VH-VL binders against q0atu2. Designs and how they scored, part 91

Target 1, 119 residues: q0atu2
Amino acid sequence: MLDKKARIRTSREYRNVFEKGKRLSGRFLIIYYVENALDNNRFGFITNKKIGMAVIRNRIKRQLRAIVREYQGQVKNKHDIVLVARAGIGKSSFEGMEKDYIAIMKKAGLFARNANKID
Below, E stands for the ipSAE of ESMFold2; O stands for the ipSAE of OpenDDE; V2 stands for 0.75 times the mean of E and O plus 0.25 times the DockQ between their complexes.

## First folded at step 3 (VH-VL)

Design vb22 (framework fv_ivicentamab_arm2)
Fold by ESMFold2-Fast, scan of step 3:
Structure vb22 (fold): chain C 119 residues (1-119), chain A 119 residues (1-119), chain B 110 residues (1-110)
Amino acid sequence: as target 1 above (119 residues)
Amino acid sequence: EVQLVESGGGLVQPGGSLRLSCAASGFTFSSYDMNWVRQAPGKGLEWVSIIGTAGDTDYASWAKGRFTISRDNSKNTLYLQMNSLRAEDTAVYYCARGSYFDETLFDYWGQGTLVTVSS
Amino acid sequence: AYDMTQSPSTLSASVGDRVTITCQASQSISSYLAWYQQKPGKAPKLLIHKASSLESGVPSRFKGSGSGTEFTLTISSLQPDDFATYYCQQGYSYSDVDLTFGGGTKVEIK
């Protein structure tokens, strides 16, 4: 799970990322991202009602956090990144979400050059 | 070669119903968000509705309750069921594909089908 | 809601002219603006995305610029094939908001 320091927590912080950041869409995910003035990366997660029932949204949010945690060492430092789950994510597998996350992060230029070498 | 072909337009009386179809070919239909966009005679473009890859839908506020978007992936076909039609619904209705990595961009459009609502 | 305002609504120009179309968003949309070209009786064609990125096959005389709330489409040397109506569209949303187009700018022959 992500440490408190690595999480975007307040509405103001989310608003900053949306208004000043860049946007990039994947199949199941949208990311909004902006460079920060901190020593680390911070992540936010949004799963809205269009995805499905609360139990589905909660499962997806947990799975996305697990994916982000697994790959956080490969993300270029000093960024605030918000993941927004698209409505179709509710029917995706864990592996499908993971592949989409990797693809979108690479497309955004947010993964380090040799990210796959990091254990 | 991506192709979208609309059909089902025509003259209909106020209060009537009409179902539009859009036949898709040249791409993996099930992997794309699909949209309906309309244009009244001599007016600008107006987004009507979207359907995601999992079948989740959204509508312009004025379309909610009267229009229903649906898709049949086995037939590569998009539909728009229009009920309680008004003179102000007179427009060319376009089928438009959302881009694979940015669902808000309409990268391919059909030629449109004209719906005329009059007595 | 992201209201999109285009100006002018119409402009008259001659072949070889430089034409400029402006699009204003009611709130910041960063650089997530697209431009479409529509010829009479035809469907719109995506021309530019992310304010300045030209689509494949679009002539280099088309240039998009801007960020935040003010955007511009410039055609540096107008050709006969460019007489059309142009629309901007915001492509930046994280919440339940309608997708919005500008009102359009018709580029007419003088």
Scores: ipSAE 0.008, ipTM 0.604, lowest interface PAE 10.0, mean pLDDT 85

Design vb23 (framework fv_ivicentamab_arm2)
Fold by ESMFold2-Fast, scan of step 3:
Structure vb23 (fold): chain C 119 residues (1-119), chain A 119 residues (1-119), chain B 110 residues (1-110)
Amino acid sequence: as target 1 above (119 residues)
Amino acid sequence: EVQLVESGGGLVQPGGSLRLSCAASGFTFSSYDMNWVRQAPGKGLEWVSIIGTAGDTDYASWAKGRFTISRDNSKNTLYLQMNSLRAEDTAVYYCARGSYWEETLFDYWGQGTLVTVSS
Amino acid sequence: AYDMTQSPSTLSASVGDRVTITCQASQSISSYLAWYQQKPGKAPKLLIHKASSLESGVPSRFKGSGSGTEFTLTISSLQPDDFATYYCQQGYSYSDVDLTFGGGTKVEIK
């Protein structure tokens, strides 16, 4: 579970990331990200109806939060990051989502050089 | 200044087709989910379709198979292709900005374009 | 699965009056309820989201309240600019059904 302070919670905060941030697409995920004026990172999660029923979307959200939490120590500080799940994510394995997350975060330059087992 | 300007409405005969456009300006178009919402003369608001930031689409149950939503981010333009039009499709069609960011809502609307389906 | 019932359909009021509009969901939507204002010939304008959160630039005389299945929009002291039709909308459906608006409430001059 991510701490309350590490979550993007309001529509206005999401809009700020979309409006001012950069975009990067992966296989199952799209991220939007922008540097913030806080002393911590904040994450947002978006799952739309195209993924499936609410129970499936909620499962995906929980799994994405778990992945983000596992790797939060690797993320460069002072960023607001929104993860948008693509339609195909519902058929992905947990490992598939995790791999995609690591790949896009590295591409964005948001992971530290030693974020992976292979530096 | 956020601006959404619809065009393409007009008089069509039953069974005909029509393509609506919505020109967006004043914000990063590619970062927002976009919607079509319609309103029959003297009636209430009715959601038609959404296209997400990831290119995913969803439709009102009555619109499936007849209407197609699409977007061209290079032109900052949203489209609605309407086929097999019926008299009950007569309405003002609004372009509206929104998202699945915790809640689905429509924060900016165009002025609408009137579609009349009549012989 | 979510039917939105708005009442009254029409109400007549005078400037300075307190106006109350009710919106009922057929099943719980938590606090995911938005309110819109529409003036004749104009597009709707978002007033309130998540039941009680005022949008920037919306006068403080507008107040939203409620959770679950019953929601209320109150205008504490009606102004000339407030004569309009108001709509509620469920903001997030957990049953993967179409998004739903209430039928609207027209606030007209007495």
Scores: ipSAE 0.007, ipTM 0.560, lowest interface PAE 11.5, mean pLDDT 83

Design vb24 (framework fv_ivicentamab_arm2; at its last look DockQ between E and O 0.04; V2 from the best seeds 0.00; counts 0 for: pae E 10.0 > 2, placed apart)
Fold by ESMFold2-Fast, scan of step 3:
Structure vb24 (fold): chain C 119 residues (1-119), chain A 119 residues (1-119), chain B 110 residues (1-110)
Amino acid sequence: as target 1 above (119 residues)
Amino acid sequence: EVQLVESGGGLVQPGGSLRLSCAASGFTFSSYDMNWVRQAPGKGLEWVSIIGTAGDTDYASWAKGRFTISRDNSKNTLYLQMNSLRAEDTAVYYCARGSYWDYTLFDYWGQGTLVTVSS
Amino acid sequence: AYDMTQSPSTLSASVGDRVTITCQASQSISSYLAWYQQKPGKAPKLLIHKASSLESGVPSRFKGSGSGTEFTLTISSLQPDDFATYYCQQGYSYSDVDLTFGGGTKVEIK
């Protein structure tokens, strides 16, 4: 479960990340990310109708939050990060999504070199 | 070296069908999103379709229902099945690779194959 | 939809000239704009991504700038190899795969 303080909640905050941030695309995920002024990380999640019905989109959001929570301790502080699910994510396993997330975060330089996975 | 080679273009009557192929070499084909982009004689570039690494597809609104993009990773080949062709579909069709970390960028293009729809 | 408008449609210039091409988006696309060069009878070549980042091997005389809705491509000292058609392309949309090209700007010999 991600703490309330670790979630991007308002449309204005999402807009800031999209307009001022950087972007990287993976197989199943796109991330948009920008440094913030809060000394903590915040995450946002977007799932579009192209992924599938509401039940599938809600499952994907839940799984992405779980992945983000698990690796939270490895993420460099002071970032707002939005995860956008690509249409193909509905065909992925949980492990496939997890691997894609790790690869993207490492490529973005957002994972601390010696950070550990959160249990 | 990265190479993309299109084939299958030619003269076809209105209402007819054609299947275009794009043979890829010099990179791990299955790791990249692939696109078709067309250009009518003397006109600008128009994005046609994309197929992602997970096999997910999307189309320009005017192409949906008439064109089908597909890929065969075992043959390193991209396809575009075009049905119900119209004179306005006359164009050079380019095979274009989406960049590894940003699928919205077309980092390599084939030479193109000309499709002429005329009676 | 993000309409992309390029100006001018055609530009006449001489070797050594400074050339500026403009691209305008109908809505903000942040910095998610790319520039492509296309020579007659050839496929396009990616020159610039994220508004201002030069691709490897692209000469430093090419410069991209802008953000939001207004973007420019500048060639500081036009060379013979630069006579070509240039296209901008937006890659901003996060809700769909609506990849849109500008109408193109042809840079011709004066």
Scores: ipSAE 0.317, ipTM 0.816, lowest interface PAE 3.7, mean pLDDT 89
Fold by OpenDDE, look of step 4:
Structure vb24 (fold): chain C 119 residues (1-119), chain A 119 residues (1-119), chain B 110 residues (1-110)
Amino acid sequence: as target 1 above (119 residues)
Amino acid sequence: EVQLVESGGGLVQPGGSLRLSCAASGFTFSSYDMNWVRQAPGKGLEWVSIIGTAGDTDYASWAKGRFTISRDNSKNTLYLQMNSLRAEDTAVYYCARGSYWDYTLFDYWGQGTLVTVSS
Amino acid sequence: AYDMTQSPSTLSASVGDRVTITCQASQSISSYLAWYQQKPGKAPKLLIHKASSLESGVPSRFKGSGSGTEFTLTISSLQPDDFATYYCQQGYSYSDVDLTFGGGTKVEIK
């Protein structure tokens, strides 16, 4: 669950991910990821003004959170992961976003080897 | 104590318009997502619309174009503008507070206001 | 679309009975399911969130379980106050996906 402890919340935490983490780009998403010293994963979400008005950005964030929630149990632990929405994401379907997320996470090797529902 | 009180319901002819209001109290209104959910006589619950804390809105697929949700945080009031009303829109309309940040459920409900669309 | 199929539509039971209501999602909604209780002429009341978490003040005889696409609400020993209509609701997604309720289950006196 994306409760308080599962979220990147502070500027310091975001900076740490950006400075120390690895970066991978997908069609609609860029992810920054770095190992943390915790037993759980934390997720952050960035939507800049290029993707649209605040209403659109907020919707995108909600969609991304939904995707992350769906697959959070399959993600390797001890990672801080920031999802940055790319400009084209506003025109993407939810399924398209999900597909992109899965592809990037696989490429990053962040999914557990025994992860299911990733086909 | 959290309270939600709907008003504005009544009898309207097909093709007519109606504006519902929901007065909220007992909590920081601006900090919560707010929703409209309706229930036709003898039928089940049907989600209508949501407005987020940032003013972002979304609608059920069937409601788009005819219904408009809005809020006035200074008045702690939620609104639903209904246009081009149809007989099938006859229902008790509830305002419901959204709970949790990463997904939506309804933790508090008003007692509803009846909208009857009939010639 | 996340269609929610609730069963049965109606069930008759007696005080003290064990009652089971099921909710099936057309797609996985993880654990983001809520259960509501509604009595005639009243607004729905939230009973359970996140599939199994009881809201404050809800009797322990209510139990929610399940994940993915199959969910169950169980009343271990039906009380007079429990005769009502129950609804499940998925809150999995936002934008382009409607929040949807099950069709409801009316628990009536046998």
Scores: ipSAE 0.015, ipTM 0.643, lowest interface PAE 8.0, mean pLDDT 89
Fold by ESMFold2, look of step 4:
Structure vb24 (fold): chain C 119 residues (1-119), chain A 119 residues (1-119), chain B 110 residues (1-110)
Amino acid sequence: as target 1 above (119 residues)
Amino acid sequence: EVQLVESGGGLVQPGGSLRLSCAASGFTFSSYDMNWVRQAPGKGLEWVSIIGTAGDTDYASWAKGRFTISRDNSKNTLYLQMNSLRAEDTAVYYCARGSYWDYTLFDYWGQGTLVTVSS
Amino acid sequence: AYDMTQSPSTLSASVGDRVTITCQASQSISSYLAWYQQKPGKAPKLLIHKASSLESGVPSRFKGSGSGTEFTLTISSLQPDDFATYYCQQGYSYSDVDLTFGGGTKVEIK
């Protein structure tokens, strides 16, 4: 899992990203992102009840957190980033979610060339 | 079908300049990092430079200040401006596409164009 | 910079042989290792990424393995099409301005 410091935790923090951030849509994900005043990135994850049962939503959140952790070393610092699962994500595979995340983060210009890949 | 076609190689005197071009087709050029990789006659592969999807660039330490990578997404073309050329710059120069999923992988390569630096 | 050392530099083999090529990193690169094949007068071709994942269309006789600092490319039954030079390449560090290839292993007919 992501460190506590790297998580968006409060309603105010989430609202700030939604209200002030940029939005990009992918096949399975929407990201919202905004610069923050910290020395690090923070990530948040949203799954709507319309996606399915709690077991399915929890699996999706777990998979998305694992994907973000794998690539977090490549993400430009000082950003709050919220991943919102689209309704169709329940039909995707882990690989499909991973591909979508990479594509949308590249399009957003959020990957830093200087960062090492995380092990 | 992905195609990368280099051009602009040739004979140049030490201290001279040359601009290489790489025409790309068969994929969404603007969505991929693009690279130059060179190979001296009878020698191994040597990475030269990268330009990202956001226009950000990096260079091998020996190329900094002498070589400039650029791209024109409207023409699907990658460029390498080479200045202050030296005999050790003699090589086949390949245009290489960065993998969609991992920027450090080169999944498609052009045929290469030969640059000869000789008095 | 992550120095990549390949061995052997040249390897002589016959069709049907099992061939093993090794690649050593100077520091751990986890599993971020790629293998490329290059035939004379041709551009390199990506075979394997992330140490063991075959690219689409690559014959199943190619197998990559390893992690950390030691990696292996194995060809289980060498075919005429496999006589080429093979390069490893680290893909671990974006913070180093050099992406490092190994020196290559030439696989020749015995």
Scores: ipSAE 0.007, ipTM 0.618, lowest interface PAE 10.0, mean pLDDT 86
ESMFold2 (binder alone), look of step 4: mean pLDDT 89; pTM 0.915

Design vb25 (framework fv_ivicentamab_arm2)
Fold by ESMFold2-Fast, scan of step 3:
Order: structure tokens, then sequence, then C-alpha cells
Structure vb25 (fold): chain C 119 residues (1-119), chain A 119 residues (1-119), chain B 110 residues (1-110)
């Protein structure tokens, strides 16, 4: 589970990321991100009705939280990041979501270069 | 304060076309999903269309192929292009903002604009 | 599309009365139901989301309950400002993002 301090919780906090942040689209995900004045990263998650039933949307949210948690050590500190699931994510596998997340975070410059286990 | 102001309604003949506009102010328009909802005289509410923050669109089954939703974030304006109008399209058309947390909920509405399809 | 059935279609009540409006979905929508209030000549106003969560500024006399296919909106002590038409709405799409409203319940003066 992601620690409570690592979660964006209020509408005001989400609004700040959307208004001040940068946007980058992947195949299944869109991220909005902005540097914060805290000493840690915070993540938010949004799934919309275009994805499918509540059961599918809830599964997607759980899987995205698991992916974010697994890779939280690779993310450059002091950022608020909101993940918005695109309609096509319901057809994706966990692996597909994970690969898309990694790709967009790298493209956004949010993954630390030294965190890559490049051979 | 949040304001949504519709315009473009009027009398049109069956088979005709009409374009509705909704001018938004008091919030960051680009951060919200936007909707059109209609209400025939003396009848209930009927959802027409949604446009998401990523520009993705969806429509009520009866509106597909005839209505087109679009947005211009630089002008804070939402549009509904209505083609092949029928008498049963006569209604007050409301511009409605999708809630920040759940785009399927409508937290702010305009006053509506009346579209009358009659010969 | 989920069919949303509201009952009654009209309700006559006096100030101070407890009124209950029912909304039934043709299939389970979990707790993804909202309630709206519409006064004559005005746009609708969101009252409750996620079946039971009151919107900011909505008086505590409004209560939403239910899950699955059966939902209720209760006004514990009707005020003059509450005479209006109430609509339920499902926000739980199966395959499409089609959103459906109930037929409405008009709460009028007895």
Amino acid sequence: as target 1 above (119 residues)
Amino acid sequence: EVQLVESGGGLVQPGGSLRLSCAASGFTFSSYDMNWVRQAPGKGLEWVSIIGTAGDTDYASWAKGRFTISRDNSKNTLYLQMNSLRAEDTAVYYCARGSYWDESLFDYWGQGTLVTVSS
Amino acid sequence: AYDMTQSPSTLSASVGDRVTITCQASQSISSYLAWYQQKPGKAPKLLIHKASSLESGVPSRFKGSGSGTEFTLTISSLQPDDFATYYCQQGYSYSDVDLTFGGGTKVEIK
C-alpha cells in the first residue's frame, strides 16, 4: 500500500497539479506532474467511466498503485504526479500498464538515470 | 466563482443544423471534463455527450453520427454541433461540468439554451 | 444503458414532513448514484454523490442511502425551499459511458 503522505488526497491538491503541471501522454496513461515544496513525492490516480465497469476501474486503480509503489524509489524527489487512465487501459495487462508507466516517466524526465538497471 | 453560459439556441427547421456554445469562467477549464445534458419541455434530464480533458469524446447512442462535441481550451469554450435535427431534439440544452473526482457527476450547470425544432 | 426508475413520479407534502424518494436501477450500479434537485425554471443542482455523500452546502436534512439496484433519498423535515423535482442518475457504465437519469420525482405542496 502507498503511504498516506505519498498520496494526493484533496481536490485542491489535484487541481494544483492539473493547473500548474506539465502533461505527457502514453499509450494507456496520461501523467500530470509538477514539482512540490515538500520533501517527498505524492501520487494521485484517476479512472473514468470510459474504462468500463466499477470493478474494472477499481482493479486498474489497485494495479496502478502497485506499479507506482514498486517504482517509487526511481522517481525524482519533490514531485506531485497524477496518473489518469485512458479508455484503452481496460484491455491492457498488468505488464502492459507497467511498461507504459516506465516509458512515460522516463520520457518526462522523472526517473532518475541511476535508477535504471541498464546492462 | 464558477460560471457556464450557453448560447446559440433558437428555432430551426427539421433536417437543419445548429451550433451551441458554452463560455466557461471561474475555473481552469482545461482540467475538467465537460458535458451536454438536455431536457425536453416538461420532461426529464437526458445526457447527450462528454468531452474529456484528453479530448476524448463519447455520446448517447441516439446522438452518435448527428452531434459532435468539441472544446477550445484557449477560449474556455465548449461546443455542440447538431446536425440532422428532428422535432424530438427540441429541448433546453445545458452545459455541465464533470466533477473533478468523477467526471460522470455534474457539479456545475449553465442556465441552458432553448433549441426548438419545428416547421 | 441502465434503466433508472423513480417512484413516486409526484409527491404532495407539507412543511415539516419526512419524504422518501426511491430510485431503482435495472442492473447493479454498486454505489455510483447521484441525486439532483431542480427548481422550476432553474438548472439542476448536485445534492449527493456516491449514493450517500452530501455535496458541500447541502443541508443535513438530505440523506442518501442504498447500493446495488435500490436507492433512496430522504428529506427528514421538509422546508419551503425543498419543493422541487428530484432526479437520480447512474454513473456506472457497463460497456459505454452512457449516463442515465431517473424520470424525476416532483415534490409539491399539499
Scores: ipSAE 0.007, ipTM 0.564, lowest interface PAE 12.5, mean pLDDT 84

Design vb26 (framework fv_ivicentamab_arm2)
Fold by ESMFold2-Fast, scan of step 3:
Structure vb26 (fold): chain C 119 residues (1-119), chain A 119 residues (1-119), chain B 110 residues (1-110)
Amino acid sequence: as target 1 above (119 residues)
Amino acid sequence: EVQLVESGGGLVQPGGSLRLSCAASGFTFSSYDMNWVRQAPGKGLEWVSIIGTAGDTDYASWAKGRFTISRDNSKNTLYLQMNSLRAEDTAVYYCARGSYWDEYLFDYWGQGTLVTVSS
Amino acid sequence: AYDMTQSPSTLSASVGDRVTITCQASQSISSYLAWYQQKPGKAPKLLIHKASSLESGVPSRFKGSGSGTEFTLTISSLQPDDFATYYCQQGYSYSDVDLTFGGGTKVEIK
């Protein structure tokens, strides 16, 4: 589960990301992203009716949140990021969505390179 | 075998309109971003417009307000509506498929359709 | 804006020559550069993506290199089929910017 503090919750906040943010498309995902004035990252998720029925859209949303949570530590701090699922995502595997997410985040330059110290 | 076949080009008066079509086959059309790229006689390549799988669109700065890209996934067809045409819009217009890689490029192209804007 | 400056605009070469084409981006595009080949009267063909990754069926004499703002396409032993115009293209982003091509390099018979 992605923490409440790390979620974009209001229509105004979504609008800000769409109006001022940059956009990058992957195979199954589009991201919109912009720097924020907070001390943390926030994520939003959009799954439209073209993806499928509510049960499919809810499954996709849960899987995307799980992917985002898994890679939270790699994301450069102070960004609002909205993930928009593309129509074809319903036929993707979890691994397919995960690989697409990693690819677009790297392309956006949003993955921080933090070297772990080895003693 | 991936095929893209453009049509709709021809001679048009300045200020006129034309609609180009691109018939796609040999791949799952709905899963790919589609593009229009043009080339004036004896000149280089110039990107015109993109349409994503979610129906999101974007345009070269000079094309905004005059050109409209659209797609019909049920017919595997891409369109470009061109309004307020000028002599400098004279070019071969190519339909081009976007890539699944984590970059924006044109992995397959049609043979193009010539648009001539003159008196 | 990502201005793409390609040089030279024209070069003359003989079969067997090593040919080098340069492409400069006005700001960093990481490794997100593609190279295309266009023969007279034909549509462009993708040769290389991600600066150095050859497309299937592209001969190994074609080599791409570079990152950031400076990129190079090298043809190590020019063949008759290689006389064409070559274009680089920034594939990094179209958000706030256009997908831009270099001006092209025409490789002509000497």
Scores: ipSAE 0.006, ipTM 0.555, lowest interface PAE 12.3, mean pLDDT 84

Design vb27 (framework fv_ivicentamab_arm2)
Fold by ESMFold2-Fast, scan of step 3:
Structure vb27 (fold): chain C 119 residues (1-119), chain A 119 residues (1-119), chain B 110 residues (1-110)
Amino acid sequence: as target 1 above (119 residues)
Amino acid sequence: EVQLVESGGGLVQPGGSLRLSCAASGFTFSSYDMNWVRQAPGKGLEWVSIIGTAGDTDYASWAKGRFTISRDNSKNTLYLQMNSLRAEDTAVYYCARGSYWDETYFDYWGQGTLVTVSS
Amino acid sequence: AYDMTQSPSTLSASVGDRVTITCQASQSISSYLAWYQQKPGKAPKLLIHKASSLESGVPSRFKGSGSGTEFTLTISSLQPDDFATYYCQQGYSYSDVDLTFGGGTKVEIK
């Protein structure tokens, strides 16, 4: 389960990420991200009605949380990150969403550098 | 500071057309859903239309076919093109900033612009 | 379309009173309800969203509660600044249904 402290919960916290953060678009996902003054990362998830019915949006939201939780150890500390699902994500597989997430996070430079990385 | 300033209201005859503008400043305009909400004199609030960050639009059922919402992110400006105007369209039209997550609510409003449809 | 019914339409109260305004949705909107305050000649001001989330700068005497179809806005000790018209608004679906406001509740001085 994603820890309560690792979730963006208030509209004000979401607003901060949108107003001060950077934006990167993937195939199925957009991320907005900004450094925070906390000792941990926080994640937010947006699945607006453009995606489809509530049952589809809720499934997508659960799958995105599962993906974020699986990879949270690779994310550079002290960031607020909001994932926004794009139209068309409802047609994607779990694996497709996972690949898109990894690609975007790497492109954003948000995955922590491995200590054993050569050059 | 977030500021929304409407313009373009005025007196117009039934069957006529009018284009409203909303100049936005103090925030990243392209990152927010934008809305038009109206209020007839002495009456309540009535939602008119929304335009999302991807340019997707939705309208109140009575506005479909007559009103067109659009945005120009390079000018930080929201528009409402109103055609086939009727006396019952007489109202103050507000520009309102919308959705942060999987809900629509309006956190900032302009001062409004009065549209009077009368012969 | 989600019909939003507010009651009462008009309410007379004195400073210091506890004021309760209700909002009923014709079908479930989960917790996606916002409350606005409007003073004469002014634009509405957001007070609460997601049924109970108080906006920054809004006094703690304002409290929202409810889920599904029944929602309440309570002002625990009415102040002079609180005489205004209040509106609820459902934000649950905007893709294939209209966003809807309640009819409003005018809180007047007794």
Scores: ipSAE 0.006, ipTM 0.554, lowest interface PAE 11.9, mean pLDDT 84

